# Miniprotein binders against p81326, part 181

Target 1, 226 residues: p81326
Amino acid sequence: MLHFGGFIMEINHISKILEKEREEYIRNKVEEYLKQGFSKDDAVNKANQSWRTYIGHRIQDVIYNLLKKFLKDSGLKVTTDKALNNRNLPEELDKVKRLIAINYGEYLFLPDADVIVYKVENNDIKIIAIISVKNSFRERRFETTYWKLKLKESPVTSHIKVFLATPDKDNEISYKCPNGKPKKMRIILEYELDGIYFLKEDFEETEKAKHFGKIVEDIIEISKKL
Below, E stands for the ipSAE of ESMFold2; O stands for the ipSAE of OpenDDE; V2 stands for 0.75 times the mean of E and O plus 0.25 times the DockQ between their complexes.

## First folded at step 18 (miniprotein)

Design G82 (at its last look DockQ between E and O 0.88; V2 from the best seeds 0.74)
Fold by ESMFold2, look of step 18:
Structure G82 (fold): chain B 226 residues (1-226), chain A 83 residues (1-83)
Amino acid sequence: as target 1 above (226 residues)
Amino acid sequence: SEEDKKIEELLEKADELLMEAQELAKKGDYEEAIKELEEAVKLLEEALKIAKELGNEDLIKLVEYLLKLLKYLIEEIKKKLEE
């Protein structure tokens, strides 16, 4: 049946596990910035900013590697926008790149997608979904919805599902109406995206807002319809 | 490759042990759950060694995270045993 189900069901611990790296990371970065001549206060601020980028990349790596292994036996392949930006692309990945590119007149750009899921049938490539991985929503709060709307503008990309995966440690989108006040970010993200997948236990579950463990089943079902 | 196939087998067996440990912990069989998780750790340590020999950075990162996950779970279950 589904391989690695135990590991994906325990993904809800990812923030706690990776947070153990924070203290050592911050200490090392502060020392590095002090050597560059920054004040102690500036070095601490820069180290904290660096941590936020680092932890985001670590979460992306875990998700990518788990999905790559989880989806393999279902005939689904996984790549990343970083891999698609390599100078010398294999033919298969060049096709993937072309199938998600967005036209801006005389320019073609890739959407900001962290993970791309696709399948190959009779030497033909079908893009199933892209997954944006967000650790926090301080910057580019609705970037993922922008890319969904752009993909919907063309009949060749309108079928591509756009998902958001997040631990949402600070509960920025975990609930629709905390204290009776609608949370604009959660409402809009859930409305516009095809799904939000939480890497934690405590959030308001809906048909579109689910535990991350459900993402594999959802992707497999979507792939059968395409 | 042969090494890639071996890593896949180790990961699959470790996942089975994790699922067994989850069921044991639900029943309150904490000592047996810890034993299953410790066996899974051994399998992942072997997988990590092979992944490093291959220089496969994706596998190294994955297995290192999975090891941290299993060790975290062992610590959490040990806390319940001491309560």
Scores: ipSAE 0.610, ipTM 0.828, lowest interface PAE 1.4, mean pLDDT 88
Fold by OpenDDE base, look of step 18:
Structure G82 (fold): chain B 226 residues (1-226), chain A 83 residues (1-83)
Amino acid sequence: as target 1 above (226 residues)
Amino acid sequence: SEEDKKIEELLEKADELLMEAQELAKKGDYEEAIKELEEAVKLLEEALKIAKELGNEDLIKLVEYLLKLLKYLIEEIKKKLEE
């Protein structure tokens, strides 16, 4: 049994726990926007939009920190796309950045990579996985799939596993065919990605769709094959 | 560092207590489950103190979340106990 098994398994409550901050956050933001001269309605709307961004980042941070901690014992390292967006990068992170870059001819661009897992062996860096953390799928539903497909196009990046982690609050992808009706998004994401990890218990489990509690073991196993 | 190791030990122990508490709660031993979780909270509070002393923002954030988690679970079990 992996260390921190209890904490990982209880990740199901992340949304409920973090949502407790919403009321205070909204109140503070509304006040801020009112002071900036916005109307009450505009202030509320902006506050709600800000909250969506904020809560998304909060979830990403938790996932990042959990993975960073749990993968450390296996010798694996974790970083983020934000950390790679610095002008002055340590050599190790500069290499990581280059190894996940996608070629667009005259330009190299980074995929959206909320969490990047890599290992260092004999001063060589191997990228193991990219994890996209999505709180909801209201916007950019297939963005992660796009990046997976782009990474597949190069022998340099084709081995990189791309995972999606989500609480799927709106049950957009929790089931493939609820009531006999196919959920297009679930089917496509599961088909194109290397795995979907749910931060909840109520979902249809498959070979690729798993509880988040399995992600650490899966990543470690993948790392051994690279 | 020695401090990092101590934090890891505290986190591991807290995790073990959480797992025990979960088993107890499944058996209906809610009071004992709460006691285990409260002990886990104490361990995490110590870990948080050390993390703050080290200035490790990632660990601070992690432990703060875990504390929120444990407190949430305690509240949920308390609700079951009152039913």
Scores: ipSAE 0.761, ipTM 0.900, lowest interface PAE 0.6, mean pLDDT 93
ESMFold2 (binder alone), look of step 18: mean pLDDT 87; pTM 0.850

Design G83 (at its last look DockQ between E and O 0.86; V2 from the best seeds 0.75)
Fold by OpenDDE base, look of step 18:
Structure G83 (fold): chain B 226 residues (1-226), chain A 83 residues (1-83)
Amino acid sequence: as target 1 above (226 residues)
Amino acid sequence: SEEDKKIEELLEKADELLMEAEELAKKGDYEEAIKELEEAVKLLEEALKIAKELGNEDLIKFVEWMLKLLKYLIEEIKKKLEE
């Protein structure tokens, strides 16, 4: 049984829990935008857009904190792309940044990496996994897939597992062929990515599509092979 | 550190209580489930206090999430009890 198995399994409620913050957030943002001179309708619309971004970040933060805590005992380390955007990086994070960089000829760019899991062995950094956290798939549906494919193109990064974590509240990718109709996005994401981890219970489980509760174990197992 | 160990112990106990509460709730023992969760909340509140004293921001955020989760579960079970 995984350490903190109860808490990790109950992640299913993340969307509902965080949604409780919405009313207050919207109210505050509307007030802010009104003070900036926007109309009431514009203020409401902007607040709703802001909420979508905000809730996404909140989910990412929760996932980051959970993974960081649950992976700590295994000796694995966790960081974020945001942490890597600093000009003055510690040596360890600088190495992490370089080891996930994608080559575009004259330029190196980082993939979207909400959570980065790595280990340090004998002062060497090994990147284990990148986890993309998505609340919804309304925009940039295949962005994570793009980054996975790009990472595969280099022997430096080809070993890095790319996972998607999502509550999929709109059931966009929860099932492959509901009512006999293929869900293109689910099929493609599952095919291209190393795994999809659902922050919910009502999904079609496959070898690659699992409950989020399995991600810690999977990452640890991967880490042992590197 | 000793404080870290104490936090870990509290978190583990809270997790155990959560799992027990889940089983109780599945059996329809909602009142007992709530009691277990309330005890878990107390443990997490203590853990949070220690984490704040240590200034460990990541741990603080982690424990705060756990608290939110437990409180949510308590509320949901209470709703079931009232039905």
Scores: ipSAE 0.680, ipTM 0.873, lowest interface PAE 0.8, mean pLDDT 92
Fold by ESMFold2, look of step 18:
Structure G83 (fold): chain B 226 residues (1-226), chain A 83 residues (1-83)
Amino acid sequence: as target 1 above (226 residues)
Amino acid sequence: SEEDKKIEELLEKADELLMEAEELAKKGDYEEAIKELEEAVKLLEEALKIAKELGNEDLIKFVEWMLKLLKYLIEEIKKKLEE
């Protein structure tokens, strides 16, 4: 049924596999910053900040690469907002860019999306979904919901599904009511977005909050309705 | 191409071995699950070699990640064997 279903079932492990590299990365960075003259406390803080940037980019790249391959046999194509910002854009990608861009008067901006899924039928391009990859919610916690609301405002983009993919290691959105108290961020994100996909096992599952491995099947099902 | 078809066959066979290994591990047959995963690793190593000869960077990255995944799973199952 799903091509590469075995691999797809196991991709929830992405964040944990990469996390095994953290200790060595931090040690090397701390040593580097100490050689630059920073105090131990400052070197540790800088190393941890460096890791958060590094791991965030790594997770995004892995998700892009995996989805591109896993969705190919279903006639679905995958690109990134980075690719759409390139100067010499192929015609197909230029059309994709125009179909998701948001008009701000004199300016045209892409939504904050890490991965874009689309299909091509009879030379027409249909955008299926965008996926925002969030490693942490300490900053820009509701930016994905902003982009969902903006996409809903235009008839050209209102059908586009907006998904969030996250390891959520600090449990910022993993549960709706931890200790009996509603978690505002989880409640609002789940309400406004079309889906939240966790790169871990321990979270509260709902119709919209799922293991990341389910994203492939969900995207394929949505694409069949379009 | 012929090389692209060979890579796809190797990937598909590795995926089948992974699914078989998952069922074996579910039953507690950890040694046989590891054998299946090690065979899948060999297939992916062959696929990686071909992808590198083609210079196909996207395939190289995909196969490298699948290798990391399989090796992670082997490590985790080995931990269960020692318990």
Scores: ipSAE 0.734, ipTM 0.898, lowest interface PAE 0.9, mean pLDDT 90
ESMFold2 (binder alone), look of step 18: mean pLDDT 87; pTM 0.845

Design G84 (at its last fold request DockQ between E and O 0.86; V2 from the best seeds 0.78)
Fold by OpenDDE base, look of step 18:
Structure G84 (fold): chain B 226 residues (1-226), chain A 83 residues (1-83)
Amino acid sequence: as target 1 above (226 residues)
Amino acid sequence: SEEDKKIEELLEKADELLYEAEELAKKGDYEEAIKELEEAVKLLEEALKIAKELGNEDLIKFVEYLLKLLKYLIEEIKKKLEE
């Protein structure tokens, strides 16, 4: 029995825990921007924007570390798009980078890939999954879907599973049809992506929409079929 | 590195303790659950110390998050004991 790690199961509290840092972060950033010559209002606005970026990265970092830890025993490896942006990549990561690249004719571009799960077999790299981490859906609501569709267009990348992980703090995609009204974003994301994993308990569970605690098992299962 | 392995071991043990604590709490054994979580906190504090010595900022932040999580859970269970 794959022991689902306690830390993964308690991921529900991630937003609450990290949000405790907000007040201090905002205060420090406001002070920084004031010193740069911005007005108080501008400083506050910039600080809030900075916080949104910061908290997103924090969530991503936690997810990355959790996946890295819990997939390790299965022989699976985890990296990030940030790691792939290096000019001097180890051979293994260079291969990973190439295997997730999307062809645009004269150019190859990488999809947004916050977390990349892959395995190494006989010196061959197999990409298993890409996990996009979204704290909110205020911007770029269907960007992950775009990348999934693009990956599907090539036989080289068509097998790569694309997952979304989110606390969905604004309850934008937690339910398909609350109060009898369809939530377009939930329906489309669930249809187009291979899975949505919630970092909370209050959501409508389906075959594709699951608690984040299930992601490790799902990835391992997928890896066995490749 | 050996230090990295030690950190991983500590994190694994802490995770196990958390799982046990959750099961205990489900059974209403809140006092024992808190004890397990407090032990897990000690393990993570050791991990944090090692991570700081290594200067691994990413790992530091991760372990700090886990510590915050455990402390939060302890507080939540304590509230249940007071009810």
Scores: ipSAE 0.762, ipTM 0.901, lowest interface PAE 0.6, mean pLDDT 93
Fold by ESMFold2, fold request of step 19:
Structure G84 (fold): chain B 226 residues (1-226), chain A 83 residues (1-83)
Amino acid sequence: as target 1 above (226 residues)
Amino acid sequence: SEEDKKIEELLEKADELLYEAEELAKKGDYEEAIKELEEAVKLLEEALKIAKELGNEDLIKFVEYLLKLLKYLIEEIKKKLEE
């Protein structure tokens, strides 16, 4: 039977579970960089940078697999930016890639989409949503809003919903006015994006800011309208 | 493939067991919740074995995450059982 509990609701623990990998990961990376001739300080800095990339990809992988599981019986398909960057794309994925490309005059570029949800009807592909996964907001704080605005500028891509999924461990966007003062990042992200989905329970819920467990229902409802 | 279908069935059953364990824990039935979670762990261990036989690295990582999640939940519920 289909339900919205279980693994998708327990996503609340993802940061705690994955953080347990950090110490071993950093130790191994420091050793690797030291063998390459980097100083101790440089090796530590590089290892920490490598960890930020690694943990982001790990969270993306979990989200990808959960969406694939919970959307499969609704006829919806899921892919990733990594899969779309492979040289020998199947025809279906090549079409997905072309349907999200953004025109910059002589050049076509993909948005920095992490997870893409689409459907296939009568051999025709319709892009439903792009989910950007952010572990933290230390860098590239508004990249997702830039891509949403670019997609909105063309009638071919303006229907594509752009969501943000985040554990928001540091509470950078969890509340609109945490100390009575507006949090600019939360307000702008919520205004510009189609939705923010939190991988935790402690956040200010709104019509656009919800627990990640609601994302499946939302995507299915959107797909029915396309 | 048949192996892919088996993994999907194991994941689905483990997800249902987790859902049932969550409901049991809400009622304070901690011992029963732990038993359901331990059965889910067994199913995921079987899924992990099959994923390793397939050499599917992404699926292996995902099932390993799910196993860590279930084991974490078991320990949290055991803390509640012990006060």
Scores: ipSAE 0.757, ipTM 0.899, lowest interface PAE 1.0, mean pLDDT 89
ESMFold2, look of step 18: ipSAE 0.668; ipTM 0.865
ESMFold2 (binder alone), look of step 18: mean pLDDT 87; pTM 0.849
ESMFold2, fold request of step 19: ipSAE 0.734, 0.739; ipTM 0.891, 0.892
ESMFold2 (binder alone), fold request of step 19: mean pLDDT 87, 87, 87; pTM 0.846, 0.846, 0.843
OpenDDE base, fold request of step 19: ipSAE 0.746, 0.749, 0.749; ipTM 0.900, 0.901, 0.901

Design G85 (at its last look DockQ between E and O 0.53; V2 from the best seeds 0.00; counts 0 for: pae E 3.2 > 1.5)
Fold by ESMFold2, look of step 18:
Structure G85 (fold): chain B 226 residues (1-226), chain A 83 residues (1-83)
Amino acid sequence: as target 1 above (226 residues)
Amino acid sequence: SEEDKKIEELLEKADELLMEAEELAKKGDYEEAIKELEEAVKLLEEALKIAKELGNEDLIKYVEWMLKLLKYLIEEIKKKLEE
């Protein structure tokens, strides 16, 4: 019944597999920053920050393409906030954009979501979930929870599930503190979000904190209830 | 859409090989698992060629990721062999 303990569960390790690119990337970026006149120490620090942004985008692209592939047979469609910022949107995507936009009085803004899952039934569009991908929690630690709270404010968007996908390389939310309690950041994220999906094997699993490989099944199950 | 059908066939065969390799690895049959994964790599390389000819960027990215995954798995299984 189950195909785990090996190859399929390696989807949990997207970031680990992509990490093999780091050495060459850093070397090239240090050279680039040195040419711009930065000191060696500054160039190395900037290259490491650049890597964190780069790897985050790579992880986002892999997740987008995997979800698009594996959700297709269930009638579910996938887009991104980047695609919704296109000047010439097809009618379908324009409707998705309007359905997820957050109202700030006279202004409408899209939540910062990396991946958006929706379905189309009888020309109606229903947003199922958004997935935010975070490679670290040094910056914008609670941005995803902010968007969840904003989406909860309207009956039009309150049903939308908000997920976080993370490798959590620095173990900021993976384990309990020495006193046996989860870290404060883990407590808040797990409480506010609909799920946390780890792009690694080693973490404390709960009903909401799961291996990334389970996200497709979860999304499909949610879509059947909406 | 003959090219699209060919790509789908290649992807389906690669998926079958991946599942067989998974079962072989669970049993400890590492050399056989590697052979299946290497065949899947060949099928995905052909699929990538066709996807590039079609200009299907999403499919290209999907197949490139799968190739990276399979090559990673082959390396990991080779480490488990006693050499």
Scores: ipSAE 0.340, ipTM 0.711, lowest interface PAE 3.2, mean pLDDT 83
Fold by OpenDDE base, look of step 18:
Structure G85 (fold): chain B 226 residues (1-226), chain A 83 residues (1-83)
Amino acid sequence: as target 1 above (226 residues)
Amino acid sequence: SEEDKKIEELLEKADELLMEAEELAKKGDYEEAIKELEEAVKLLEEALKIAKELGNEDLIKYVEWMLKLLKYLIEEIKKKLEE
């Protein structure tokens, strides 16, 4: 098991480490789009957009792997919504998929669930938490909140904790009331979600807003109550 | 598997070295910190090799990430030495 110190360092530097890849990534993508016939300006814009998507996925992957590793000894399991999109799911994952599904009458849809933590006890699956990983809040700011509310509406899913993990690179939600002005997004997210976990040190800590380093402990504690 | 255990061992050792390096760096022992991190890199490179042989994509990604972290830290500490 990774020591706490190493874990914290890993968490705090995620954004910085990934950002080092940006220049090379952008250069390569620009070249690719130019070859496809796009103008230079369009190529740059497309490359930047691609980078945003790419870095988001990379952060998600890191978080997934971290949680998988640190929760392993507790017997908890971790999967992703991507894994659940397979047509040929193992029985266990099929059950997981069904247990996080949201009812829309004639249809069942999955919430955005970048990371899903669950346990298996006596062949029964219990969903513990869904973690949404967001690099920035430029788009779909309250999407995670929507899913939390939807999950809360069903007795099948109401117990599922929904957490947000973010480096909050642009400091959009790091503080509740900087300079005496309320940050609407921080306040709403903190109110509606079960927790916000920051992949950095520079943030206003509250009962629900914590350093990501605390998420493993919190999840384990929740799992014991289910 | 035996290979999985070996990878875990390597990762644990690398983590220990990382932790030691952090403490060294906090104390201003930057040169020694870099040495520890470089050793950790070697361990992770071995782990990566095994992970690739196993075809474990998750593990490959994790180890690659850790390598990036260590290399980043080495660079940051080197910058401090140059200041």
Scores: ipSAE 0.386, ipTM 0.723, lowest interface PAE 1.3, mean pLDDT 90
ESMFold2 (binder alone), look of step 18: mean pLDDT 87; pTM 0.848

Design G86 (at its last look DockQ between E and O 0.84; V2 from the best seeds 0.75)
Fold by OpenDDE base, look of step 18:
Structure G86 (fold): chain B 226 residues (1-226), chain A 83 residues (1-83)
Amino acid sequence: as target 1 above (226 residues)
Amino acid sequence: SEEDKKIEELLEKADELLMEAEELAKKGDYEEAIKELEEAVKLLEEALKIAKELGNEDLIYLVEWMLKLLKYLIEEIKKKLEE
């Protein structure tokens, strides 16, 4: 049994739990925007937009911290793209940054990498997985797929697993063919990515589409093969 | 550190209690499930205190999340008990 199995499994409630913060958050943001001189309608709209960003970050932070804790005993390390945006990086993180960079000829750019899992062996860094965290798929639906494909193009990064973690609140990708109609996004994401991990229970499970509770075990298993 | 080990122990125990509570709740033993979760909350509160003393922001965040989760579960089970 995986350590902290209960807390990992109960992540299903993350959306409902975080939604409880919405009212207070919106109220505070509206007040802030009103003080900045925005109209009431504009303030409300801006607050709602801010909330969407905020809740996305909160989910990401929860996932990051869970993975960081649960992977620690296996000797695996976790970082974020935000941590890599620093000009003065420790040597280890500088190496991580370089090992996930995508070549665009004259330029190197980083993929969207909300969570990066890596290991250190004999002072060598091996990138194991990148986890993209998405609360909703309203925007940039296939962005994670793009990055997976780009990473696959280089022998330096081709081994890196790319996972998607989502509560999928709107059930956009929870099922492949509900009522006999194919869900394009689910099918494509499942095909292109190495795995989709749901922060919920009501989804169609497949070899690649799993409950988030399986991600720790899967990452550990992958790490052993690298 | 010793403090880190203590936090880990507390978190592990809380996780065990959570799993037990889930099983109890599935069996309809809601009152006992709530008791287990309340005990887990106490453990996490202690862990949070230590984490704050250490200034470990990541751990603080994690434990705060876990606390929110447990409190949420307690509320949900209480609702079932009242039905």
Scores: ipSAE 0.742, ipTM 0.895, lowest interface PAE 0.6, mean pLDDT 93
Fold by ESMFold2, look of step 18:
Structure G86 (fold): chain B 226 residues (1-226), chain A 83 residues (1-83)
Amino acid sequence: as target 1 above (226 residues)
Amino acid sequence: SEEDKKIEELLEKADELLMEAEELAKKGDYEEAIKELEEAVKLLEEALKIAKELGNEDLIYLVEWMLKLLKYLIEEIKKKLEE
């Protein structure tokens, strides 16, 4: 309690708080699409897709700003995939971008990183961790594990911790063996990633699967070893 | 700046009040928990005003989230009082 902020520990409510916005958001978006000439069915479908993008960004932005605040006094800096994709990058962020990019011949791609934690020592940048924020696992179920495996392929990036942060409101990965049956998605994500941090209390805790309230301490401890 | 230092102090005080309110609610002291949360809301409303004057978008977002969280908790605790 005394070691972590109350605002981090109460993240458990994020899904319920944000869900209160949905009805008004959908209504407004449907009206927008209808005025653009879409049918009712198309407008509803487009509004629901818009909501999924919106809520995903909202959760990411909450996590980003909480980590930025609570890691600052430990000399750790935080940025986002969105910030790194801006056309006019400060030198510091350009270095961060280059230090996490994966080479695919003539193309460079950023991992699914959403939030990146790093430190600066004498103009040297050390990437500590990347955090993928997933609201649901319907699409791209294992994208985060793919990026962890790619980062492990190079000595330059193999030290980077790859975390998943999720409210997992539909219990898609909350338990390893529900009803005695192995849940493949939870098992693989936990095995391949460095950690899963839940934005709720109802989940099976393990060495790698923890409450989000532990993420600040974990990142600080990792940074001391680098 | 001095404004940045004021915002940080307001956020720290609000966080302390939130932690105190959580302990009070665990003990069943719901009216006092609400009082602490309402005080935290006032501090965050001041912080939000300053953040908007500074045009600091990250701080605005953080403080607006914190306010939403506190108001949600107040509503939930009030439901427990009415039960």
Scores: ipSAE 0.700, ipTM 0.876, lowest interface PAE 1.1, mean pLDDT 89
ESMFold2 (binder alone), look of step 18: mean pLDDT 87; pTM 0.843

